# Miniprotein binders against Glycine-N-acyltransferase-like protein 3 (Glyatl3), part 35

Target 1, 290 residues: Glycine-N-acyltransferase-like protein 3 (Glyatl3), of Mus musculus (Mouse) (e9q5l8)
Amino acid sequence: MLVLKCSTKLFILENMLKSHFPESLKVYGAVMNINRGNPFQKEVVLDSWPNFKVIITRREREAETDNLDHYTNAYAVFYKDIRAYQQLLEEHDVINWDQVFQIQGLQSELYAASKAVAKARLLDLDINLASFKAVHFSPVSSVPDHSFLTGPTPRLTYLSVSDADLLNRTWSRGGNQQCLRYLANLIACFPSVCVRDEKGNPVSWGITDQFATMCHGYTLPDHRRKGYSRLVALTLARKLQSRGFPSQGNVLDDNLASINLLKSVQAEFLPCRFHRLILTPAAFSRQAHL
Key: E = the ipSAE of ESMFold2; O = the ipSAE of OpenDDE; V2 = 0.75 times the mean of E and O plus 0.25 times the DockQ between their complexes.

## First folded at step 22 (miniprotein)

Design N5 (from M1 with F48W; at its last look DockQ between E and O 0.51; V2 from the best seeds 0.00; counts 0 for: pae O 2.5 > 1.5)
Fold by OpenDDE base, look of step 22:
Structure N5 (fold): chain B 290 residues (1-290), chain A 80 residues (1-80)
Amino acid sequence: as target 1 above (290 residues)
Amino acid sequence: SEPIEVYVVLTVPDGRETEYIFEVSPEMSVREVLEFIAEFFGLDPSKWRLTFDGEPLPLDQPLSDLGIEPGATLRIERKE
């Protein structure tokens, strides 16, 4: 195991990962954020340098942690060799198996390999797998076309940390304290877009996560069909792109509304799928929120 | 300070004007505001400027120092 701390090497790594798109996009997003102030306190673990076979991004060991917070305790993985991934994962100091955490990646073997390692280590944990369509936005036009907007002039801003509660209550994956804290951190650390009503209340929003992924977008029911979701998506994509980030997202296969939205903005559906593993040790099974 | 609403007018190539409302902090510099607006419109901030009452706003000054009040109308214009 190597922990890559050198800023020069981290920059080189960022460029190296570009040649492995789209499968490296999650790790790439994480590394980009690491290289841009590292507000989320992440680090890079490799099997070797410079010719790595596997790369894992993780929360720094020194960072504050909640054992129940799989949102924050999230690893992104890219591998050139699945066996190398398994070998790295078998090292004791790579993954914290004593907490609720998630592993993310854009490679199909990630689940089987991770499960195999867990089994080999005789770990008593539950592994929940979710698979998504992965999407990427093409460069957004520099000439805005907002003809699709209806209703009053949109009030555009970013999210405030104080808005985290509303997000937590409306996000399908939210509704707990861990998520609330996580969302607050995301808002504080990464780009967001918000449409507000006349009273200043959020009515539509989008956020990005520690992997530079557009991970959540929502429009309140009373404010739907006004084009806000499209506006939010495009604006957020522009923000990411202007900063040199890829604009990427994930969508469930059965989320027809979001799929249609993505199609309407001509998002590219990637050939690879997004895989998210949530690993819950038996000790936390009663307390964990999935 | 509490965020204020400003109106931003963009003139598109066909001459049509579109107005948007942005919430900004009075303490934000013109540069920060320009970048924020530019990101929204997908514009290169280096090629655009903000004007108020027909005058270009200096980049490195906060809005509060420039008399930008709630409800003020700004224009985003191409420099050349």
Scores: ipSAE 0.169, ipTM 0.633, lowest interface PAE 2.5, mean pLDDT 92
Fold by ESMFold2, look of step 22:
Structure N5 (fold): chain B 290 residues (1-290), chain A 80 residues (1-80)
Amino acid sequence: as target 1 above (290 residues)
Amino acid sequence: SEPIEVYVVLTVPDGRETEYIFEVSPEMSVREVLEFIAEFFGLDPSKWRLTFDGEPLPLDQPLSDLGIEPGATLRIERKE
C-alpha cells in the first residue's frame, strides 16, 4: 500500500481522476479538497503509483477522535479492478474497522466486495447499504433568475455555523451530536447557499461535503413552492463550477420532490449509482443495549 | 455601523435581469462589495463592475461616501 503525500503527485492524480468520471467523482472531490487546504485532514491510499488499480481516501489517523462519527469517518473508493480493491483491504490496515464508519463510491460491486473483505477478516459487522441516483449539473452559464419565484426579492447569503442546529433537526441523517458537529464543520469548511427571511432565519439552503457533494438541499415546509430550492441549487452549482468542482450530488429514488427539481434544471442523471455503506461493529450494538 | 440591505440587479448575457437582496456594511469599499456579491455567482470580479444610477462606482471608496443608503439598487454588470 502507498499513502500518497507528495503534493505534485496529488495534483497529477487529481487530473488523472477526470478521465474516470463518473465512477471516480467521490474520490475526485476528496482529492480536490485535499489539494485546496485539506480542511478535513484526509489522505490518499493507493495500491501502486502511477499505475494504480485502487484509490481510497480516508481521514488521517490523528483526526479520528470519535468512533461513532460515521459522517466524518468516511472512505471514498474508486477501483479499476474489484479484486485489487478486496486484496488491498485484506492485506493492509487501510480501514480502521474498530469504528462506526462509512464506505462510499459510484461502483455497483462496492457493497458485495466490502462485505466479502469483512468476512475474510472474520469481522462481525452490521452493514447498512443505501443506494442513490447520481447526478451532475450541466455547466451553469447564467445566474439563477427569479421569474419562477413568488413574493418578495430573496435575501441571498451563506449559512453560519450557528445554523447547524436547524440543519441537524431537518436532515434525514441528523438529530444527533455527531451530525451536529459534522454539519458545523461542513458549513465552516465548504461552500453553501442560503435564503433567509427578513428576521435573518434560514428558510432554504444547500451545502457541500468533504467529497464536494452537494447535499442537504432543503426548504422549510412553510416556504416551499416559492422557487427557493431551484434558486439555491443553481446558485450553489454555479459557485462550485466557478471553483473547478464538477457540481455533483445524490438523490434517493423515493425523493420525488428532489428528482423533479433536478429534472426541472436539466441536471444529468449519471449512468451509475451512488452507494453508501454504514458499517457498525457488533460490539457497539451489544453495548448499546446496556 | 449597522449593515444595510441593498438590491443587486444582475444582467446576464441574454439581457435578462435578476434581483437579490444582500446585506453589506456602509464602510465596505465598492471593491469589497463587488467581491462579496461576485462570490455568490461565481463571477470573476476583475471582469465585472458595480454601477449606481447608471454610473460606475469608484472601487476604493466606501458605500457611505457615495450616497448608497438602505434600499438602494446597485447593478453588477460585465465590463465592456
Scores: ipSAE 0.487, ipTM 0.824, lowest interface PAE 1.8, mean pLDDT 89
ESMFold2 (binder alone), look of step 22: mean pLDDT 86; pTM 0.824

Design N6 (from M1 with E2T P3E V30I R78L; at its last read DockQ between E and O 0.91; V2 from the best seeds 0.84)
Fold by ESMFold2, last read:
Structure N6 (fold): chain B 290 residues (1-290), chain A 80 residues (1-80)
Amino acid sequence: as target 1 above (290 residues)
Amino acid sequence: STEIEVYVVLTVPDGRETEYIFEVSPEMSIREVLEFIAEFFGLDPSKFRLTFDGEPLPLDQPLSDLGIEPGATLRIELKE
């Protein structure tokens, strides 16, 4: 087990991960953010260097201040060998199992392997899997073409932390205090695009997360069908690409509005799926056992 | 000074135009405004220029010195 702290090696790793797209995209996004100020206080764990078979990004222990905040306490995983992944987690304290947390990755064996590790370590965990289409925006043209706009002239801004409450209320994953704080941190740390009305209220937006994933694209119902969601998605993707970040996203199979948006901007649906595991220790739900 | 709203028009090579509203500070130089708008769209500012009423704007001067008032229309264009 290695915790890779050397900035030179981390930059080399960032470049090496490009040859493993699409499966490495979640880890790649995390490593890029680690190398660019590390605003989410994360670190990289490997089985070996430079010939690794497993990479896991995790929060530094000192940064884990809320055991219920599974949004922030999320691990991104890439493996070349699933057995090496299992072995690393079984033999070492890579994961802080005493919290509610996520494991994320783009490889189909992740759920079964992670469940097997929990069993081998005799951990009493509930593991909830969500599976998504994985998406990558094609390289955008050097001059944007937003001629699809049909509504009032958009007021382009970025989100502010004060907008986090609205995002928390409108996100399918939101509606709680952990998510509110998480969204405020995403807004403070990572790129966003926001269309506002004449009073300064957000009406359409998109953000990026700690894995450089475009997420929470949303347009208020009364402001739909004006091209704002396409404008936001294309602008955010271009902004990310200009900074060398991946322009990736994840969408549920039944989210037809988002799928149609992605098709309208000719985004590429990748040949792999995104897997998000939410792991809840029994200690956090033992009250319900009585 | 307080920020002002300006219209920004972007033209694609085939002549189509798209208009946006941005808030900028009157104290910003034209260079700073160009960089802000270009970076917002993920564009290379060195490849673009700003014009007002058909005239290229001098990069080293602030908006306030050039008579750019709230509601003014600026154009961001590829350099020739």
Scores: ipSAE 0.772, ipTM 0.917, lowest interface PAE 0.6, mean pLDDT 91
Fold by OpenDDE base, last read:
Structure N6 (fold): chain B 290 residues (1-290), chain A 80 residues (1-80)
Amino acid sequence: as target 1 above (290 residues)
Amino acid sequence: STEIEVYVVLTVPDGRETEYIFEVSPEMSIREVLEFIAEFFGLDPSKFRLTFDGEPLPLDQPLSDLGIEPGATLRIELKE
């Protein structure tokens, strides 16, 4: 394996990944964040340079690690050759198999290939697969048009780290301490949008993750149907785009509310699906939160 | 917190307006306020100006020196 540390090469890699859209979008987002201060302490692993066949983004080995925090312990993968991916994954120093972690990508063979490697290594772990619709926002208007808003004048702020608890309680994937810490880190590291009430409490929000994905948006039940979710999504998308990031998201097939929201903002549904693997070693089976 | 609430109005090309509330420090310069709001929306601040009571605000003066009080309405407009 190669760990790519050269800033010039990392910039070149960023440009190379554009030619492999949409399948490379997750890795691309991670690389962009790495190249822009690397607040999430990630690194790039390759099989070869410059003609790589597989790229994996991972948390730096030196970074603080919680073995139960699969949110932070998330790998993004893009491969030109599935066999090359398996070969790289078989190397002992690429993936930390002794923690709860995620493998994410936009290629369908990712699950089967990862499972095969785990089996070949005789690892006792559970693999939970979730598949999502992947979406991308087209370039938004140069001037914000939020005429669809109803109700009181929206109070706009960034999220604060102190808001992480509320996010953790409301996010379907949250509700544990690992997620709380993860969300706090996302708020600290990456762009967010928040609508607050007159008391300063968050009522609608959106965040981005270490892959530059719009990973979570939520509006409190009492504040729905006012256009806040649309406002948040469009604002966050524009923020990402203004910085050169793609504005991407994922949605479960059965999440009709979010699908309708995405349609309302004219998001493009990509031909590829987003695949998220959560790998749980047997030793953590009772402690892990999925 | 020493921050104050200001109303910010954005106008789209067809003339429709949307109003927002932002919290800003009275010690912020007009430039800083413009940049803050522009950054929030992912806009290029160099393409916009801030106006108050129909007059363009000087970029290098703080809000506190310009008579901008809590609840004041600022307009973000595209430069001609």
Scores: ipSAE 0.869, ipTM 0.954, lowest interface PAE 0.4, mean pLDDT 95
ESMFold2, look of step 22: ipSAE 0.736; ipTM 0.910
ESMFold2 (binder alone), look of step 22: mean pLDDT 85; pTM 0.818
OpenDDE base, look of step 22: ipSAE 0.856; ipTM 0.946
ESMFold2, fold request of step 23: ipSAE 0.745, 0.667, 0.643; ipTM 0.910, 0.879, 0.869
ESMFold2 (binder alone), fold request of step 23: mean pLDDT 86, 86, 85; pTM 0.824, 0.827, 0.823
OpenDDE base, fold request of step 23: ipSAE 0.865, 0.856, 0.695; ipTM 0.952, 0.947, 0.887
ESMFold2, last read: ipSAE 0.639, 0.755; ipTM 0.878, 0.915
ESMFold2 (binder alone), last read: mean pLDDT 86, 86, 85; pTM 0.827, 0.826, 0.821
OpenDDE base, last read: ipSAE 0.857, 0.854; ipTM 0.949, 0.947

Design N7 (from M1 with V12I E17T; at its last look DockQ between E and O 0.59; V2 from the best seeds 0.00; counts 0 for: pae O 2.1 > 1.5)
Fold by ESMFold2, look of step 22:
Structure N7 (fold): chain B 290 residues (1-290), chain A 80 residues (1-80)
Amino acid sequence: as target 1 above (290 residues)
Amino acid sequence: SEPIEVYVVLTIPDGRTTEYIFEVSPEMSVREVLEFIAEFFGLDPSKFRLTFDGEPLPLDQPLSDLGIEPGATLRIERKE
């Protein structure tokens, strides 16, 4: 196993990952963030260099401070050979299995392979799989205009850390203390776009995460049907593209409103799916029942 | 000082204009405002300038020294 520390090699890796799109997109986003100040304190693990078959991005061990925070404790995975992925995890201490955490990737074997590794290591844990359409925004060549909007001139801003409570209450994956801290950190570290009302309250927004994934696009119910979600999505996509980041995201199959929005802005649905595993050790489930 | 709202007008490639409201601090220099807005939209600030009442604004001056009041309209324009 190799932890890739050299900044020169990390920039080479960033460029190499482009030839493996779309499957490498989550790892690519994490590596880009590592190379740009590493605000989420992550590192890259490989089986070998330069001829790698497996790349995993993970939190630095020193940064893991909450065993219940599966939002922050997330691993992005890309592999050229599924057996090499399994072998790396079985033979080395790559993953901290003594926490609630996520494994993420854009390759269909991820769930079965990760489950097989957990079994081979004799781990007693629950694995919850969610699967999403994966999307990538086409190049946004111009600043979005407000011709498709209804109502007054939009007030544009970034999100503030003080907005994290609202985001926590409105995110389907949120509503808990770990998610609140996670969202505050995302706002502090990564790009966002926000529309505010005349009183300064957020009414529509989008953020990016540690993998440069566009996420939690949301418009308050009383402010829907004004075109805000389209404005937010296109503006955030252009901002990411201008910095050389992928402008990619995930959407659940049953989220028809978001799917229709993505179609209306001619986003590309990728020929792969996003897979998110949440892994919960039995010890944490037993603790919760007492 | 308390932030102020300004209108920012941009020209898109097909010749139309678009307009948004941004909150800025009166203490911000013109350069800082230009950088903030340009970066928000993924534009290279070195290729743009800000104008007010048809005149380019001096980059090193704070908005407050230039008479920019709440509700002012600023234009962000490509140089050349």
Scores: ipSAE 0.629, ipTM 0.874, lowest interface PAE 1.1, mean pLDDT 90
Fold by OpenDDE base, look of step 22:
Structure N7 (fold): chain B 290 residues (1-290), chain A 80 residues (1-80)
Amino acid sequence: as target 1 above (290 residues)
Amino acid sequence: SEPIEVYVVLTIPDGRTTEYIFEVSPEMSVREVLEFIAEFFGLDPSKFRLTFDGEPLPLDQPLSDLGIEPGATLRIERKE
């Protein structure tokens, strides 16, 4: 394995990954964040340079870690050759198999290949696979259209780290301390949008993750049907795009509300699906939150 | 310091005005505020300026130094 530390090479890699859209988008987002101050302390692992066959982004080994925090312990993967991915994954120092972690990617073989390696290593792991529709936004109009808003004039701001608790309580994947810390870090490190009420309380919001993905958006029940979700999505997409990031997201097939929202803002549904593996060592099975 | 609300008015090409309320820190520079607003509107901040009471705001000064108080109305307009 190679750990790519050279800033020049990392920049080159960022450009190289563009030619492999859409399958490289998760890795691309991670690399972009690495190249822009690396607030989430990520690094790039490759099989070879410059002609890599597989790339994995991971949390730096030196970074503080919680073995139960699969949100933070997340790997993004892009491969040109599935066998090369398996070979890299088999290397001792690539993946930390002694923690709860995620493997994410936009390629369908990711699950089977990862499972095969885990089996070959005789690891006692539970692997939870979730598959999503992957979406990205086309360039958002530079002319604001607020005609869809039916509520009071929106009060827009960033999320505060202090808002993380509310997010943790409302996010379907939240409700634990690991997620709380993770959300706080996301708010601190990456773009967010928040609509606040007259008292300054968050009523609708969106955040981005370490892969530059719009990973969570929510509007409080009492504030729905006012157009806030659309406003948040478009604003966040604009924010990402203004910084040169692709504006990408994921949605479950059965999440009709979000699908309809995405359609309403003319988001493009990608031909590839987003695959998220959560790997839980047997030792953590009783403690891990999925 | 505690964030303040400012009203931001954008005139769109058809001549209509759109008003939004932004929460900003008084310690934020005009540049930072402009960038924040521009990102929201999908505008290139380099092509726009913020005005207060008809006067352009200097980019490198914090709002607090410019007399921007809670409830102030700012205009974002294209540079000439």
Scores: ipSAE 0.178, ipTM 0.637, lowest interface PAE 2.1, mean pLDDT 92
ESMFold2 (binder alone), look of step 22: mean pLDDT 84; pTM 0.805

